# Designs tried in a protein design chat: VHH binders against Protein KTI12 homolog (KTI12). Part 26

Target 1, 302 residues: Protein KTI12 homolog (KTI12), of Arabidopsis thaliana (Mouse-ear cress) (q9lmh0)
Amino acid sequence: MALVVICGQPCSGKSIAAVTLAETLKESETKQSVRIIDEASFHLDRNQNYANMPAEKNLRGKLRSDVDRSVSTGEIVIVDSLNSIKGYRYELWCIARAAGIRYCVVYCDVDEAHCRQWNKERSDRGEDGYDDGIFEDLVRRFEKPERRNRWDSPLFELYPSREVIDKSSPVILEAVTYLTKTVDSKTQDVRILQPSIATQAARFSEANSLYELDRATQEIINAIVEQQSLGAAISRVTLGNELPPIEICRPIGLPELRRLRRTFVKLMGQSSLSGPPLPTDADSAKRRFVDYLNREFGGNNA
Short names: E, the ipSAE of ESMFold2; O, the ipSAE of OpenDDE; V2, 0.75 times the mean of E and O plus 0.25 times the DockQ between their complexes.

## First folded at step 10 (VHH; framework vhh_gefurulimab)

Design v5 (from u1 with T57I T58A E100P F108M; at its last look DockQ between E and O 0.30; V2 from the best seeds 0.00; counts 0 for: pae E 5.3 > 2)
Fold by OpenDDE, look of step 10:
Structure v5 (fold): chain B 302 residues (1-302), chain A 121 residues (1-121)
Amino acid sequence: as target 1 above (302 residues)
Amino acid sequence: EVQLVESGGGLVKPGGSLRLSCAASGFTFSDYGAYWFRQAPGKEREFVSAISSGSYIAYADSVKGRFTISRDNAKNSLYLQMNSLRAEDTAVYYCAKDSPHSDSWYDMDYWGQGTLVTVSS
């Protein structure tokens, strides 16, 4: 079982890579069952999916959910999408890690000019091409995978503009070998992702840390809202679970709380890729958020 | 029009210092988390530092102790003091803010063209 993340610029040959890989895997000696998760199943065209941030978020959520459900089936799961955002690939990696399966990224490395040309050609053929504005936005926001990153490794790079991608492609075969190789005590090149020991004992798995962070912070927000509804002059919000109180000098509206929460989660998420790890338990997450809120509220009083 | 404009980049020797600035217009910067990212040639964009309105601060491990993020609300600006610069700090530095359109932790708004920092002997 494994998770394969296809990555590439719009119109970079990702679907061909995905299908080729899937077919090659199916024909391999291991006869591994393969499932491709792609955008086509959502009955939205690509321009709808990427029309705006909410639509794109929705797409990413759907893909993620399908991946999360599929990684436990014992199949090799191939995610055929742009997967252009580093943070999103990290989330997929976390899912694979939580599932204790193999993970790799297949990157279709095509320059923007070729992608643009191919997009135009698709449009000219009456196929599902990207609108120009959407295309350019996607190209601009693309984050190229890097081997040094855990969530981008191992990285198999295809060059669809330079070579034909088929079952005989060396990189495809290399990926298949990696995905089907039997692991023994001598195997050093195959990485089976393991949940961290800490995550086994804690309600918070590293894979779900961001999700749990969202949940934890939402609970705090709810508590604040609830307490504010009960009293007119609340200077302090008391929280359970031995959490420090939140010091507020004024009623805080829900929109502001949501904004603060959003910022906190983004700060924590971004820093976790290159800094301190995310909290491993709900209480720790809550505590950090409470501290953050106290700082935010205190800062506004200064 | 919403805009972030980075400045302060340049050529500096290893061990040197630079101060980057990001000027925001069209919105109040203090309403958002503010971020510095950087992208080295041939590498992906990476997180450098962030600061909230209440001065909750985060740093990448690679720059911790060397870089200092700060903001001036009156000037609607973000700063990055970079000390003890290294060759590996060579990159285009970008200023960003939280995206109000998504709660996803990785969604940021980039409005600037970046400023190039080159650390070379």
Scores: ipSAE 0.756, ipTM 0.934, lowest interface PAE 0.7, mean pLDDT 89
Fold by ESMFold2, look of step 10:
Structure v5 (fold): chain B 302 residues (1-302), chain A 121 residues (1-121)
Amino acid sequence: as target 1 above (302 residues)
Amino acid sequence: EVQLVESGGGLVKPGGSLRLSCAASGFTFSDYGAYWFRQAPGKEREFVSAISSGSYIAYADSVKGRFTISRDNAKNSLYLQMNSLRAEDTAVYYCAKDSPHSDSWYDMDYWGQGTLVTVSS
């Protein structure tokens, strides 16, 4: 099983790349089905879905849900959408890790001028092109995949404006080789080790920290809920592992705890995408979250 | 109808100061974290600062010590005080809100239309 994220500007040849990859995989001697998940699979109007931020968020949610369901079916899954938001690619990478399957990004690297020309040509043929305003907004918001980000690696770069993308394309063949390699049962990680990739793994260690942050913060919430169930008026929650205690003036409900956790993870995740990296270990992540909670409870509890 | 309306952008000289405001309407502002992002010409949108529904504040390293985020829940307003401005701070600045109920780690619920800040002689 594997998850392939196709990424690129609007009208950059992503669907051709997805189909080519799928056909090449089907011709290999693997016994695995290949499925493309795309925006057309949901029978969605492109200009309606990208007209505003709530519509985009809904589209990404539907795609993510279909991916999450599909990784349990034993298929190689190819996600053919813009996949332009680095945080969203991180979410897809987390799905692949949780399922224990291989993950990669196939990036159609095409300059804006060619993408704009191809969008115009699509519209002139009466096909499903993007309205000019929507197109320019999507181009502006595109976050290019980068090899230093764990959720963008392995990265297979295609150049559809410079070369024909077909079954003999070297990058397509490299992706197929990666996706179909047999691994030792002792290394049932989604990552295939190679000498040069060992150096890559060291350079991308920080990117894995957001997954650990998510896990660590959930553990803290679970501990708070458990300790509150032991006493109705606890003013201090002790978490062990030399973590600071959490000072609570009132019982805190699970809905509020969920809000606080998700706000913290979003704050840290957003900061790490444009600034310094996250803490590198679970204990440091837990300390940061406990400090956050104490600030929130000190200001919100009375 | 949810609206986030930025204001206070303009032209300033290097070393100058500017205060941005974001007026929120159509939702209970105090329930949500609020964010400032910016997008310079030819660059991707980047995080600037955030303030939780309570008192937690974060800054990008590039603005730490120069920018101050604040909120006034009674006035449904988010602010960004920008001091010691540099040419590199030239960008469209956006406010955004999150949803703590969302399963996604990176999606904002809504973005404002932006206000242009130009730092130039």
Scores: ipSAE 0.162, ipTM 0.617, lowest interface PAE 5.3, mean pLDDT 78
ESMFold2 (binder alone), look of step 10: mean pLDDT 81; pTM 0.816

Design v6 (from u1 with Y56F T57I T58A S104D; at its last look DockQ between E and O 0.22; V2 from the best seeds 0.00; counts 0 for: pae E 5.3 > 2, placed apart)
Fold by OpenDDE, look of step 10:
Structure v6 (fold): chain B 302 residues (1-302), chain A 121 residues (1-121)
Amino acid sequence: as target 1 above (302 residues)
Amino acid sequence: EVQLVESGGGLVKPGGSLRLSCAASGFTFSDYGAYWFRQAPGKEREFVSAISSGSFIAYADSVKGRFTISRDNAKNSLYLQMNSLRAEDTAVYYCAKDSEHSDDWYDFDYWGQGTLVTVSS
């Protein structure tokens, strides 16, 4: 079982890579069960999916949810999408880690000029191409995977503009070998992601660190809102679970709480890309968020 | 119109210091988390530092102890004091704020044009 993240610029041959890899895996000696998760399965137009931030966010959510459900099935799951955002690949890595499965990235490395040409050719053929504005935006926002990143490793690089991608492609075969290799005490090149102790019990749920962070912070927000509704002048919010109280000197509106939560999650997420993984347990996440809130509210009192 | 404008970049020798500035207009910077990112040639954009409205601060491990993020609410500006600069700090540095359109932690609404920092002997 494994998660394979396909990554590449728009019109970089990702789908061909995904299908080729899937077919090669199925024909391998291990007879691997393979599932491809792609955008087409959602019956949405490409230009609709990437028309704006909400649409793209929705697409990412759907893909992520499907991946999260699929990684526990024992199959090799291939995510065929742009997967262009580094943070999003990190989320997928977290899902794989929580599931305790293998993980790798297959990158279709094609220059922008070729991608643009291929997009045009697709349009000329009457196929679904990207609108020019959308295409250029996607190209501009693309974050190339790097081997040094744990969420981009191991990295298998294909060059669809330079070589034919088929079952005999060396890189495809390398990826298949990596994905099907039997792990023993001597195996050093295969990385089986290990979930944290906290996530092991919930491995079949959405038990990744980022999800836990979101849930934990939302629970805190809910608690604040609830307690504030009980009294006009609450100076302290008690949360239980040995969490410190939240000191508030004024009623805090939901919009402000949402803003604070958003900022906190962004700060924590971005920091996690350059340091240790996020905490996996809800209590730790809550504690950190409470500390953050106390700082935010304390700062406003100064 | 929302705008972020970075400045302060330049050529500096290893071990030197620079102070970057980000001037915001069209919104109140103190109402949002503020971020520094950088992109080296041929590399991906990476997180450098961030500061919340309440001065909660985060740093990338690579810059901890060397860089200091700060903000001036009166000037609606963000700063990055960079000390003990290294060759690997060479990059275009960008300023950003929290997104209003996405709660995803990797989405940001506005970016400046960036300011180039070159650390070379």
Scores: ipSAE 0.763, ipTM 0.933, lowest interface PAE 0.6, mean pLDDT 89
Fold by ESMFold2, look of step 10:
Structure v6 (fold): chain B 302 residues (1-302), chain A 121 residues (1-121)
Amino acid sequence: as target 1 above (302 residues)
Amino acid sequence: EVQLVESGGGLVKPGGSLRLSCAASGFTFSDYGAYWFRQAPGKEREFVSAISSGSFIAYADSVKGRFTISRDNAKNSLYLQMNSLRAEDTAVYYCAKDSEHSDDWYDFDYWGQGTLVTVSS
């Protein structure tokens, strides 16, 4: 069993990718049934679903609830929607981890011009196109999946504007192999998402705070790397008007910074389970991380 | 191969003390945060305490003031001093390491085998 999140701009070929993947899975030697959860399952017009933020949140809530029910039935679940919001993808990933099932993202990478053209063509044919205002708003708000983000991995990228997406597509076959591979606990080629401490309902209710923590800490790491690269012998990194500076005793490489960030994120997450809540804004998260780094650097070389 | 081996568990009366140890091998211990978790009979595994690669420390509210985490990088060892023990502290205690492969706050791929702590008269 597995959870597959289809992701892409409006009118990027997501539904073709979802159907193709499902058909290829059904023809494989897997014993698992396959279910596509899409917006059509709720019998609402797409322009009504995306007309305003409350309607959009309601749609996402219905989709999420259907996903949560479906992952417990033992089938491969494919979520065919925009899935454009990083925080929402994180919530779906948490559902997969709580259920102990495989997770991946299939991204239909199509440039905005092609998506716009295909939306117009769909409307011209009398099909379910987006109104121009809604289309442009959705394009503007799209948050691209990235392989380095844990909840966007494994990432299978399709290019519907450049190739025909069918059962012989290499990326489709690669995804099928991942989804149907027998688990080998001795190999790190494929990892089944398994429940860990704090993969419970409380984690889902704090998804935005965790996303902001992840984003804020990465911004600090990037700033440190950038400032060190601007000159040799920098012993002080300045991050902004209201953030304390970071005092460094020696050049700090990216691998060490990533390890320090990993530890900080885990410390904050674990502490919040039975103590003060996670920071709810980026500035607070950044200040806490800067304080942490200064304590980690203090006295190490003295 | 990464290994974490807990020791120091046992039977103790309420109000007593125990010191748990975790011996780490197969990685550069000083580069990583280290964690204590526990699992009581019939319950989900829960966080107890953590210490960064430096000196930053966190405790679950239920153990704050009674438990003290420490590390000795020269000995590749993590410790948990447990004072004023209560019946509710009865659990298997586990040592855990940050995953090198995941930034997720809830993803710990390396666990010890656990050491049993029983608080009873």
Scores: ipSAE 0.175, ipTM 0.662, lowest interface PAE 5.3, mean pLDDT 77
ESMFold2 (binder alone), look of step 10: mean pLDDT 81; pTM 0.810

Design v7 (from u1 with Y32W T58A E100P S104D; at its last look DockQ between E and O 0.20; V2 from the best seeds 0.00; counts 0 for: pae E 4.5 > 2, placed apart)
Fold by ESMFold2, look of step 10:
Structure v7 (fold): chain B 302 residues (1-302), chain A 121 residues (1-121)
Amino acid sequence: as target 1 above (302 residues)
Amino acid sequence: EVQLVESGGGLVKPGGSLRLSCAASGFTFSDWGAYWFRQAPGKEREFVSAISSGSYTAYADSVKGRFTISRDNAKNSLYLQMNSLRAEDTAVYYCAKDSPHSDDWYDFDYWGQGTLVTVSS
């Protein structure tokens, strides 16, 4: 069982990739049951869905809910939508984790010019193209999947502007192999996620705040490491506009910094499920983390 | 082998107090955050309290002001002092350990077996 997230710019060939993958999976030696969840399944106009942020969030909520219901049915679920927001891909990854199934991202990597041309051609054929303003906004807000992020891995990259995407495509076959391997395989490329004890509903409502927390805390760690590498006797790390400095009394190793960050993020994430909300923006997240670090470092006066 | 062993549960009247303990072994307890969760019959396991590797603490709103988490790193022990107990606090209480094996901010790899707390007349 598995969750596949199709990702790409508007008009990048995502739907052909999704259909091709689904057909190849159905024809595999084990004949997999596959469900594609797409925007058309909700009978919604494309330009209305992306006209404003509330409409877009509503669409993502409907897609996410259908995914959540579908991962328990024994099918391989393919989500064919833009999936352009890093925090939203994290939410989908959490659904797969809670269900204890495999997860991957299939990325249709197409440059803006080709996507724009294909959007125009779709409109010229009388099909449902994006209005120019909506198209440009979606392109601007696109967050490319990155292999270093757990929720974007494994990453299967397709190049629809450079090659024909069909059942013989090597990347499609690679994805099918990953999705159909047995759980008893010793391969390192198989990631069977462990379920979470935390409620999925609360996790979904806070996913973007957790993304901001993750990013903000990593930026602080990076700054600490960089400033320690620049000098031999740094007792204060300065962090830009209006953030308090971090007072360090000793060199802090990267393993310790990673543990402190991990503890903070988990503590905040867990407590927010039944207590005070997560920080809602990057500056608040950074200030809270800096305050935490100063307390943790100041407690070592012995 | 990582082990977490809870104790101190029991029957108590509303308004009473209990102190739960969790004995940790098989890892360097002082390096990791530690957590209390609880699960009532028919409900999902829910967060109760957390303490960082140092002294930073957090509480669910439902227990704040009544429960106090603490740790003794020299004894590898986690504690939960539970005061002003209410019927809704009836649950199996679990301790949990933060882990580097977790890929997710919400999940835990290591749990105790749990200790039952019953609050009734």
Scores: ipSAE 0.223, ipTM 0.692, lowest interface PAE 4.5, mean pLDDT 78
Fold by OpenDDE, look of step 10:
Structure v7 (fold): chain B 302 residues (1-302), chain A 121 residues (1-121)
Amino acid sequence: as target 1 above (302 residues)
Amino acid sequence: EVQLVESGGGLVKPGGSLRLSCAASGFTFSDWGAYWFRQAPGKEREFVSAISSGSYTAYADSVKGRFTISRDNAKNSLYLQMNSLRAEDTAVYYCAKDSPHSDDWYDFDYWGQGTLVTVSS
């Protein structure tokens, strides 16, 4: 069981890498069951998927959801997409961690010039290429994976512009070895991601930490809205589960609450990339959000 | 036109200090979370610090205790006080704000051109 994240610039040979890896895995001695999750399955063209932020967000959501469903099946799951955003790769890593499976990134390292050329060639062949504006935007926003990052490790780097990617490719074989290697007490090079919470039952794994954070904060927002609806002048929102109350000196509108929530989640997410992990349980997440809100509301009273 | 403009970068010796500024125009910065990122040569862009509208702050572990983020709403500006600078702090520093177009925690709006900070003996 493993999650493989394909990563690369647009038109960097990611699909070839994914298929090659999948075929090599299937032909391996372990005869691994492999599933490729790709954008084509959503029946949207490339330019539609990346036309704007909402479309891209939707694509990311669909891919993530499929991955989340698939990692528990016992298969090796290969995500064939740009996966260009560091934070998104972190989310995929969290999913793998929550599932207690192996994780790796396969990076198709191709320079922009080659990618651009390949995109043009694809278009010239009548295949689905990226529009120029979209292509340039994707290239500009690409975040290269780094080995030092836990969500980018282990990192297998392919160079499609320099070598033919096939079943005999050393890096492909290395990846296959990593993915199929039997783990014993002497195995040091294989990282099986462990969920942070001992009880697998409460999928409150770090992988779900972001999701849980979203849910937890939304619940708090809902509670505030509900309590405010009950009275015109609520100065305090009482929450259950031994959470501190939220001190409010004025009615807070939903747009403002949404803004505050968005900022909090972004702050927490970004901090988690370079600092302590996200809360692993809903109550902790709620508590931190309540603290944040009290600070936000208190600051406005000054 | 909406714009973020970073300034204050330069050459500094290890142990030195710099203060970066980010001036926002075309929108009100005060209602949004504001962020500092940096990108070193050959490395990926990384989170440095953030500040909410209510001055809730966050820092990367690598800069905790050395960097201080602040904002001046009247000037529609974001600041990063960098003390005890190290060679590894060498990077182009960028400011950003929350995106209203995405709830994803890794989406941001209005990246500036950045300001170069070089820490060298």
Scores: ipSAE 0.774, ipTM 0.942, lowest interface PAE 0.6, mean pLDDT 89
ESMFold2 (binder alone), look of step 10: mean pLDDT 80; pTM 0.799

Design v8 (from u1 with Y32W Y56F T58A F108M; at its last look DockQ between E and O 0.53; V2 from the best seeds 0.00; counts 0 for: pae E 4.8 > 2, unsure alone 63.1 < 65)
Fold by ESMFold2, look of step 10:
Structure v8 (fold): chain B 302 residues (1-302), chain A 121 residues (1-121)
Amino acid sequence: as target 1 above (302 residues)
Amino acid sequence: EVQLVESGGGLVKPGGSLRLSCAASGFTFSDWGAYWFRQAPGKEREFVSAISSGSFTAYADSVKGRFTISRDNAKNSLYLQMNSLRAEDTAVYYCAKDSEHSDSWYDMDYWGQGTLVTVSS
């Protein structure tokens, strides 16, 4: 049982790769049940799905939910979509790790010029191509998978513009071998299917850090709302033992508080991918968020 | 229509300085966090710096101490002052906007088209 993430620029041959991989797996000497989760499964037009950020977010949410439900079914699950955002691939990787199943990325590495040409050819044939504005935006936002990142590994790279992708493709065969390899509890192969407890703990600790950040910031928001309800003239919100008070010069509505929390969580999350890690415990997360809020309420932006 | 337009890129010798600008329109800039990312040839796009709607800033380890993010809410502009530039800073630099519509911390809702910075002798 496994999760395969297909990744590539718009119009890079991802669906051919997904179908080829699925057929090769079904033809393996071991009976293999394979499920492809794709954008067409949701019966929505391509340009409608990517017309704006809310639509794109909704699509990713639906795909992620279907993946989450599917990884416990005993099937090999193939996710055939752009999968262009590295944070989203990280979330898919976390789903696979939590389910204790194999994970890999199959990347259709095609240059922008060929992708653009193939998109134009689809549109010229009256097929479901991307509108030019949408296409260029997707290309600009694409985050290439990298083998050195654990959530992009193992990485199987295909080159659809340079070779025909079929069942004899060496990379397809390598992926099938990886996906069908039997683990033996008496050998070192256990790490392939079920990483060591230490490895799993470290990876889940990162997920727990995000959870602690999300929970800690929500608790602070709730306390602010509650104290404002108790006294309309409150200029200070007290939060407990070692946390500094929050100085407020005006009533703060829930929409503004949610926006401030969202900004903080995104700042911390984005910086943690390329810099200092997230706080690992609730008290540290709360202290950081309170400090942030006081800077936001007491600072002048210029 | 949300727009982010980067400018100020160019060719600079190692050790030099450059200031990037991002002009924002179509939203209330002062209410939102703003970000700089970059993408070097052959590499994935990476976080460079962020600034909250207020004064809170964050930096990637690789640029901390050399780059300074700032904003001018009156001009709806985001800036990146880049000092002590190195060859490895060569990349297309992108301005990005945080949004209330994103339910994920990793997802930026809006991106600029980018400005190229080349650092070479």
Scores: ipSAE 0.190, ipTM 0.651, lowest interface PAE 4.8, mean pLDDT 78
Fold by OpenDDE, look of step 10:
Order: sequence, then C-alpha cells, then structure tokens
Structure v8 (fold): chain B 302 residues (1-302), chain A 121 residues (1-121)
Amino acid sequence: as target 1 above (302 residues)
Amino acid sequence: EVQLVESGGGLVKPGGSLRLSCAASGFTFSDWGAYWFRQAPGKEREFVSAISSGSFTAYADSVKGRFTISRDNAKNSLYLQMNSLRAEDTAVYYCAKDSEHSDSWYDMDYWGQGTLVTVSS
C-alpha cells in the first residue's frame, strides 16, 4: 500500500508516467492493486480547472478527497495531476502518513520550453491543451519538488524529454521496487509513514490536520460571535473543554475574526513545512488558536 | 491597489548582517499579517518568517535565532533583520500578503518583486 504523487509542469508527460508506473506495478510479482486518480475523472477540461483560483482550489479539493478515500492497506494510489504546490504535496503526504502507508513522489522533470512546445503540439492535434495564459501561470507558480523535503521524498525523477518513459525505464523500475519491496528488519530504504500516537488516539487524522484546524478555529470564532451576541459588554469568552478563556477588551467583528483565523491557519501551515507538525487533535488546535487570539487582542491593548 | 516593495538586499559576507524592508501600500497594513519568503537559484520558494497583526511571529527552522521579523504599522513597513548570514541564505527575498480570497494556507495573493541577497566570501 502506498501513495504516489506525480508531479510536473503542464504537459511534462505526467500521465504517461502514471500509466507506465501503474502498468509496471500490476505486472510486478506482487500483483499490487493500483488506482490512478486523475483530473479526467472530473468531467472538466484543463482550462476550466485552472481558469481561476477557485476552480483550481476546487480541483485540488476533489483530488485530495479522492486520495483520502482511496488510500488503504490494499492498493497503491497514484495521483496524476500537476501537484505543483508544495503545500498541497504536504497535504498529500499527511494523508499518507495518517494512513500509515508508503509515500513517494515521481517528478517529470521537463524544461519549460519543451512543455510549451508539447502543449502547442497537443493543441494542434485537437487535444486538450492549455490556453497560453493559463499555461504560463502554471509554469510560473510551479514549485519543483526537492529531496530534502519530507513531502517530496523519496523522489523519483523522470526526464521525458531525454528518454522514453516505458516499463523498462530504470527510474520506473526503481519506483516499483520501492513500492513493492518487502520490509524487514534490515530494510532501511523504505519509509513507512507512521501516524502520530496522538493522531491515533484522538481519531484525528493528520491528513486532515489542516482541515481540522480550520474547523476548530471556526468553532472558536462561532463561540465568540455567539457570546458577543448575548451581551454588549463581554470582556471574556468562556470556552469548553478546559480551554482558557479569550480575553477581549472590545467587541470583535466577524471580519476581524475571519482575518485572525486566516492568518493563524497560514502561520501554522507555513511553520509546519519547516518545523513541527500541526496539532494532532482538535483541542490542541483550539488551544493554540485561543492563545493566538489572546496575544492578538492583548497586543492591541499595548 | 495592493503594493509590496522590498528593499535592502545586497552582497554580504558570511557572518554578516542585513536588514530588509518591505513597504506596503493599498491596504490597512495593521490589519494583516505579513510574510517573508525566499527563493534560491534553482530551488523552490520557501517560507522564511511571518508576523501577525498582533506581532505574533513565526520562523522557518533554518533561520530561527538568526532572523527577526518586525513591523512598523505607522510606516506600513515590514522588516527582516538577518544576522549571522550564511551562503545558503542567498536568495531573492519576497514580501507577501494574503487576502480574504486566499483560503488555502499555502496561498499568498500579493507578492513584491523581491530583493536579492547574496552571501558570499
């Protein structure tokens, strides 16, 4: 069982890589069940999916949801998409970690010029090509995977512009070996991601840590709003679950609360890329957010 | 229109210090968090530091203890004091801001043009 993240610039041969890998895995001695999750399953064309930020977010959400549902002990899941955003790859890594499965990234490393040419050729053939503006935007925003990142490791690099990607590709075979290798006490090169103990105990999926963080913080906001509605002169918001109270010296409007929440989530998320993992339970998330709010509100009084 | 303009980049020797500035305009600066990112040649853009509206700060592990983020709301300015600079700190440094439309934790809506920091002997 494993999650494979395909990554590459638009028109970098990702689908060929995904299919090749899947076929090679199926033909392997382990006879692994393989599932490819791709954009084609969402009856939207490429240009629609990437037409704007909301559309792209929607696509990412759909893919993530499918991945989350599909990861199991019984199959290898291959995500065939751009997966160009490192934060998104981190989320996928979190899903794999929560599921306790293997994880790897297959990167189709193709220079922009070749990608652009291939996109044009695709369009000329009447196939689904990217519009020029969309293509250039995607290229510009692409975050290349790096081996040093835990959510990009292990990293298998293909070079579709330099070599034919097929079942005999050394890199494909290496990936297959990694994905199918039996783990024993001597195995050092295979990383099985382990969910945190806290995650297991709290039924809090690290994969959903960011989602849960959003939910947790939203609950806090709702509580604040509710309590403020009960009285004009509330100086303290009392929360359940042994959370500290939120000290407020003035009424806090919903727009401000939303900004605070957004900033908090971004701070937590960005920090998690370079440091400790996100909270593994809702209460911890709430507590951290409450602390943040108290600091924010206290700072404004200084 | 939201505008972020970085300055203060330059050439510095290892162990040296540099202070970056980001001038913000087009929005109520004090209401928003602000972020520093950097991108080294051939590498992905990475988070460096952030500061909330209430001066809550966050740092990448690679810069903790060496970099200090601060803000001056009166001047609509964000700062990054960089001490004990290393060769690996060489990058274009970007100031960034999110918006009400950026729901994803990894999305930033507004970016400066960046300022180059080169750490070399």
Scores: ipSAE 0.670, ipTM 0.901, lowest interface PAE 0.7, mean pLDDT 89
ESMFold2 (binder alone), look of step 10: mean pLDDT 79; pTM 0.801

